# VH-VL binders against AP-3 complex subunit mu (apm3): the designs that were tried, part 13

Target 1, 249 residues: AP-3 complex subunit mu (apm3), of Schizosaccharomyces pombe (o94669r175to423)
Amino acid sequence: TNEFFIHVLERVSAVYQPNGKLAFGTVKSDMECKCQISGMPLLLLSLRPGTKLGNVRFHQSVNLKRWKQHPDQIEFIPPDGKFTLASFQTDFATQKSLPVVVEAKNKLDGRFEVRIRNTGKKSVENLKILITIPQALKSVTVTEGNYIFRASKYTHMEEGILEWSVKKLAWTSPALVLTGFLAPLKKDANSTEESSSYSKLEHLDLQYKLQGSTLHNFKVESLKMLNHPDKKSYKGVKHTIIAQNVSFR

## First folded at step 18 (VH-VL)

Design c100 (from c91 with heavy chain Y59N K65Q)
Fold by ESMFold2, look of step 18:
Structure c100 (fold): chain C 249 residues (1-249), chain A 121 residues (1-121), chain B 105 residues (1-105)
Amino acid sequence: as target 1 above (249 residues)
Amino acid sequence: EVQLVQSGAEVKKPGATVKISCKVSGYTFTDYYIHWVQQAPGKGLEWMGRINPHSGGTNYNQKFQDKATITADKSTDTAYMELSSLRSEDTAVYFCATEIGYFWRYAFDIWGQGTLVTVSS
Amino acid sequence: DIQMTQSPSSVSASVGDRVTITCKASQGIDSYVAWYQQKPGKAPKLLIYAASSLQSGVPSRFSGSGSGTDFTLTISSLQPEDFATYYCQQYEDYTFGGGTKVEIK
């Protein structure tokens, strides 16, 4: 219990192509810490050499002179208990993708189908899939989880957002499927032109949490106690990805 | 594997009728539109019309509305296009194509190999 | 009908050249434009959908841009297999552009 814990939270806002390839996005990160070390420890946190912390804001205890000279090293005297050591942006690697892949199709009988897969090696938690529905929704079935339709309160139209919630998407499971049915759209009685009774659904957003994974090659290399160099300190490092504004187009 | 396989080349006399088939495999036939496209020799692509195989409803390019009749047979997963009162200017390659209903896409995703119709004699 | 005016009608180019093809719609359309490649005796092949989205399996040297009335297809570094005819298509009433033949210089 003479220990120091680091939790790196990566908050993702991104637009992905249907195959999971990134079109654009940002990652905003927080380094949340919990200090259980007694006394007045002077700590040196070393990151992977060459690490670039964009738009970084440090806790007041950080030696900014040291950081300016060695940008992959953070020297500080931690407060007791929980605190935020740094808030920053991490460079986004275009070749690394999030593990949730979606396939979504409209069918001519008013059915639509959304298939979600986990292509990673860890379970995805608290998955929410948000689908914009521009007309009356007749029915929904899901292979797993729950759904709620949230109607627009600012229009008299039947439009809204269908929310599909899945507590856990295992990396070993087959694809999960939502199937929905739209009610037919009424046509103008005087029109002779054949038109679709169903709008094409085009919008899908995701939210989820992924424990124990990083989107970037961010790595804590070491934690040293400079004022007690013979005393071994323990570090625990935990990573969480929070996907909160992820869309496909 | 999604495939559209068209009937073979036809040689017809002026005034005749031809019926071109487009057999669908690899998905449920009634799920997606089937479109037809003309390509006259050495010319570009021209959209002719489409059918909703679920409802049987059709939409035509005005240029072809008195020339072409598009139908679908759910029992054989086959779409058809019939060309009537053939003239020499109807000589062309005719393609069928499917439009898969992906949320974020408007395109003819898969095409048949084409059917050459030659009007002579 | 929405007319799609495609230019140029042909391009004479060498391997490695950058090729740009344009389509102009007769009235405003959203980004609902597709681009196709067609080789002689073959069916068209989808390259680009939604003006800028690359179809799976299409090389990254192909790109599309535009909205409203003006759309472009760009081949950043022409390869031998890219000598073909290219068509744009708008999706409101399915009209194709007249085509652009890319030929060996």
Scores: ipSAE 0.584, ipTM 0.833, lowest interface PAE 1.1, mean pLDDT 86
Fold by OpenDDE, look of step 20:
Structure c100 (fold): chain C 249 residues (1-249), chain A 121 residues (1-121), chain B 105 residues (1-105)
Amino acid sequence: as target 1 above (249 residues)
Amino acid sequence: EVQLVQSGAEVKKPGATVKISCKVSGYTFTDYYIHWVQQAPGKGLEWMGRINPHSGGTNYNQKFQDKATITADKSTDTAYMELSSLRSEDTAVYFCATEIGYFWRYAFDIWGQGTLVTVSS
Amino acid sequence: DIQMTQSPSSVSASVGDRVTITCKASQGIDSYVAWYQQKPGKAPKLLIYAASSLQSGVPSRFSGSGSGTDFTLTISSLQPEDFATYYCQQYEDYTFGGGTKVEIK
C-alpha cells in the first residue's frame, strides 16, 4: 500500500495579561510524517497559497531550491518510516484563539474560585490547571476531576502549587469550578498596615491537548507523486494542538 | 441583581457629625471590599477609604484619616461612613462602591447612588 | 502615593468625532487602570477595566490602551450620550485622575 501520513503537532506557549488579553505567544510546529510508499517516490506537498512558515527547518530530503521559488510547495524524497518533514515557529498572536478560558476570583474570607470553560467546538483532553497558592491551603473542592497540592520545598510547606486535573472537558460541558480556602496570614507583630489577611491568586497555568484542530491557517491541499503521476498516493492528515505553557498572570 | 443603596441627603452645621449608610444586596456582603469616594461640587473623584466587611479591617486615604470612620454591620449587610468635625469643605456627594469582578478585576464596577452632605451655618 | 495626571481637563467635540483622553501614572502600575464615565447627578459608570477590557454592556466605540505609566481612553465616534466627564483610576492605591469633561462644540 502506498500510504503517506502527516501529523501536524502545534505546541503552544502563551502568556495572558490580567485583563485576559494575550501578551505573548509562540507556536512551535512539527510536521511528523510516516511514509509507506514502495520505491523512491518524488513527492510534492502543496500548502495553501500564501502560507508562510517562519524559521522553518526542513528534513534533509527537501528540495530547498524549489521551496525558495515556491514557499507553499515542499518537494522531497521521503525516507521509509517515520520522520519530521518540517519544523517551524509562528507568532501565536496571529493565530486562532485557544478554546480553554480560565477565570479566577478572590474573596475576602480566604475563599477563591477558579472557573474553566471550553469555548471551542471540540473536547480537550488531559487538562491540567496549575494554580500557584500564595499561603497555606485549608481545603479544596472541584466539580470534576482530581486535585493534588504540592507544597513548596522552600517555604516551610505553606505555599505551593495546586494541580487540578480533568481527563476530558467536552465543549458541551458547563464551566468547571474549583473552590479553595486559604488559611489566614500570620500577622507580624510589627505590621502597622491594615491589610487583608489573605493573599490573592496571581498565577495560573494550563496544559491540555486538542485533537483535530489547528491554530495555523495553512492547510495541506495536496500530496502528489511527481515521478508516478498515475499512481494514487494516499494522504492522511492529522492535527494536534498541545498547550504546554499557557500562563495567566 | 447587585445593588448598593445609600442613605438620603444630609444637612449639617459646622462641627457636627454625620453618618451615612450603604446597604448591599445581590451578593455575600463579606466577600468584597466596600469603598467610599468623595466628590466635592464641580470637582473630581477622590478615594477616601475601604473596609473589609469580613474582618472589619480598614484602609484610609491619609487625607481623610482624621475625618472619616468606616464601619460595617454584617447583620444588616450595611457599610457606614462617619464624618466628624464637619466643615464647609466637607460639602460633597459621597459614594460607596464595590469591586466584585473576575480575574484580577479591581475596578469599582458597582456604585451607590451617592449621598449629598451639605455643611452650612 | 501614585499620582494620576489626566489630560486634557476638557475637550470640545462634535458628534462623530474621535476623542482621546490620556492618563499618566507617576510610577509603573502594569495594567491596573480603570476608566469611568460620569454624568451630572449620577454615579460614575465603569467603562474599561484592566486598562483595555471593555465592561459588559459598554459600546464598542469605547476602548482603552496602555501599560506601565501611559494609558489612553478612546471614543472612536462620539455619540450624543457620550457627553460627560471621564475619569481614570489606578488600583494600587485607588487614585483617580483629575477628570476630562467632554462637551459639545
Scores: ipSAE 0.507, ipTM 0.782, lowest interface PAE 1.1, mean pLDDT 90

Design c101 (from c91 with heavy chain F103S W104S)
Fold by OpenDDE, look of step 20:
Structure c101 (fold): chain C 249 residues (1-249), chain A 121 residues (1-121), chain B 105 residues (1-105)
Amino acid sequence: as target 1 above (249 residues)
Amino acid sequence: EVQLVQSGAEVKKPGATVKISCKVSGYTFTDYYIHWVQQAPGKGLEWMGRINPHSGGTYYNQKFKDKATITADKSTDTAYMELSSLRSEDTAVYFCATEIGYSSRYAFDIWGQGTLVTVSS
Amino acid sequence: DIQMTQSPSSVSASVGDRVTITCKASQGIDSYVAWYQQKPGKAPKLLIYAASSLQSGVPSRFSGSGSGTDFTLTISSLQPEDFATYYCQQYEDYTFGGGTKVEIK
């Protein structure tokens, strides 16, 4: 068997401001490989020219001398089986936008709505929305998926986290909506004409997977066996984006 | 379609009282604040106050606390603003507005067409 | 009370010009600023919310920036329909800026 597989995993952590602007973001990427090549192959992985791997950590098999001279080329003798060829980190601010948009609306009677939209061209998988609930929750309704409310363990209050899970959100799907009702706060005697009986939603977190896309414009141009140029072992590159900590304030 | 429709122009004498209306349609009246904004002729916008149509709670600009009284009628989906002891300086266009859009928190995304109140002797 | 100082009060510009309007808050208000366009005899129209978010249906030539105390509305290339008066507003107590009239040069 002469097969070599590459899976690029991009893990995204980001914080968005209330205005929807990115405040902070990072992408941690791993090049996961699987080598099923007989013998001792000397491989050369060529990346798109100009590709920069920030804070890169290489597998011990990588020829660092060559990489220093040619930062878009990775020469190595792969071990058998699965291994991580390289891990690197980039600033998310310079990357492509994430396709999933979350919006929240608070109403005056304690109702709130959370709307989630896929603005991309590919479906996302294993979507999870974590909604911080600031006061007692009366009821929840979702257009799709399931929800779980987890009360706060530390405050012993009725506040908590509402977890909304959707197995798959197609890019052709209309927006999904979660509707909830907050219990009114106890009215304190205040000097104002208007008493706020309800807190507003202020924090949402997203988790999901997106297959077949890259944030880095990352491209493998070729994989060559230098000691056996006549042999073709390249089977392609898979890309997965994992939103693991995407926060909306 | 979401709309705020205000009552027609008013002409009043000094010392009189006027009550203008803002009828809401296209969304649940009690879901969002109704705001009132004054614009004197040739001048800028000035926020007057708001009402929570659900609770009836009001909050005023201190400048208008003795001038304006804001109320809401849930049965007719209509907000009102009453201006008392009218003076020539109260001559202005008055707008009602609300904030109903997703993510447009606190911004006035829907406006009435305005009501001209003219105070003249 | 939070004051919003808007400048300039008026600007003469030509079609295609870049127009910049500034609003300064007397205290920090994060990103809770909106921008409105008003034409004569009409109600204000929301352009930008949360300092930099473009309202639906508003042309992309409009943009907002800023946080804290300094905010800016920019029209990248002025169009004939953009001649109007513009207002900033803060959300804490809903104070408006004094307005900026964009006139034809």
Scores: ipSAE 0.644, ipTM 0.844, lowest interface PAE 0.9, mean pLDDT 91
Fold by ESMFold2, look of step 20:
Structure c101 (fold): chain C 249 residues (1-249), chain A 121 residues (1-121), chain B 105 residues (1-105)
Amino acid sequence: as target 1 above (249 residues)
Amino acid sequence: EVQLVQSGAEVKKPGATVKISCKVSGYTFTDYYIHWVQQAPGKGLEWMGRINPHSGGTYYNQKFKDKATITADKSTDTAYMELSSLRSEDTAVYFCATEIGYSSRYAFDIWGQGTLVTVSS
Amino acid sequence: DIQMTQSPSSVSASVGDRVTITCKASQGIDSYVAWYQQKPGKAPKLLIYAASSLQSGVPSRFSGSGSGTDFTLTISSLQPEDFATYYCQQYEDYTFGGGTKVEIK
């Protein structure tokens, strides 16, 4: 009782170049709170000095004058229960922040391999890999997890999306592998040159959850109750990264 | 460890033929294209053609389609390029190359050491 | 055949100079371009693939840019080991540019 909980959710959308360099990325963050403090507490949330919240939208209870004067301090009177204190954007520019590495290879006999590994030091949860399949798919095997192929019903090319789901990817796990075989395309009878019977895989999307990590040095430094300065406010802070649209080309 | 090892230098007379080898090790030979590239002395690189070692199918630069014949031998993991009716302008270093790196796309990341063919009378 | 017009054909430069090499395709080729470095008597070495992606082990002073028809290789601060010939290559027909020799001034 008399507790205040903060869950910082960082939702990531990113596009990576083939060499692993970030081309574009956005991080949309929410401070989701739960207030179990009785009365009308006047709270001051202090962030690490120098923290910048881009395009921030605050809960209606936030003292905007205080924030404008001290951008790393948020003063508010919370409602009971769950609410969102702030929503903001932070630009994403680091090459090393996301731990899941994906590599794809196409073979001349129509086999392809998609390998994933965790380069971080924490387990990744609810991993989904969405693979655009450009032609008919003969078979698929996976070393772990489950897959579903969703064919495009309204095209004659039998392309679709292969979804590979892995509940947990531990940092000590060996690379996980999906292997598939494509059915060959019919060759154009009017072509005078050797043409490939197989299109390459060139696009993969990832989704996953990472607990206990943050993409930047965002930190809650303190939570104080201003109308009872002798009383320490309890805080519990949890961080979650949700990779929701991470593309590799 | 991946290697493309080419046969040694050749000296030929005009009108002769030469067959250059490119032996592959360190990966499954039939998984990737083998490309051939010419470099005349003091000149730039010029792509000649490629072979699919799995199917034996070829695709040539039109300039070389009547000069070069590219083949592959699955039993020895070796690609070959035969040059016919040699002329002095065929004097060049000939490279084989392939793409096999996970992080590399649309590039030749593994090259043979090159084979010098000299055509002189 | 897609022609790759590479400019300049040579450049004389000093250590520390910024060097820019351009390559123009005769038709659109998206980002299907690679850049190679070649030293005398050696096989070419891949520097850049997919127009802008740096190959592993290549110094960060090398960069590539462009899409469509116009492509650029930049060496931000020339080092002694960078004196070599540079080639672009497109991957629709595999055609190379004519090369650019970078020489000490």
Scores: ipSAE 0.177, ipTM 0.636, lowest interface PAE 4.7, mean pLDDT 84

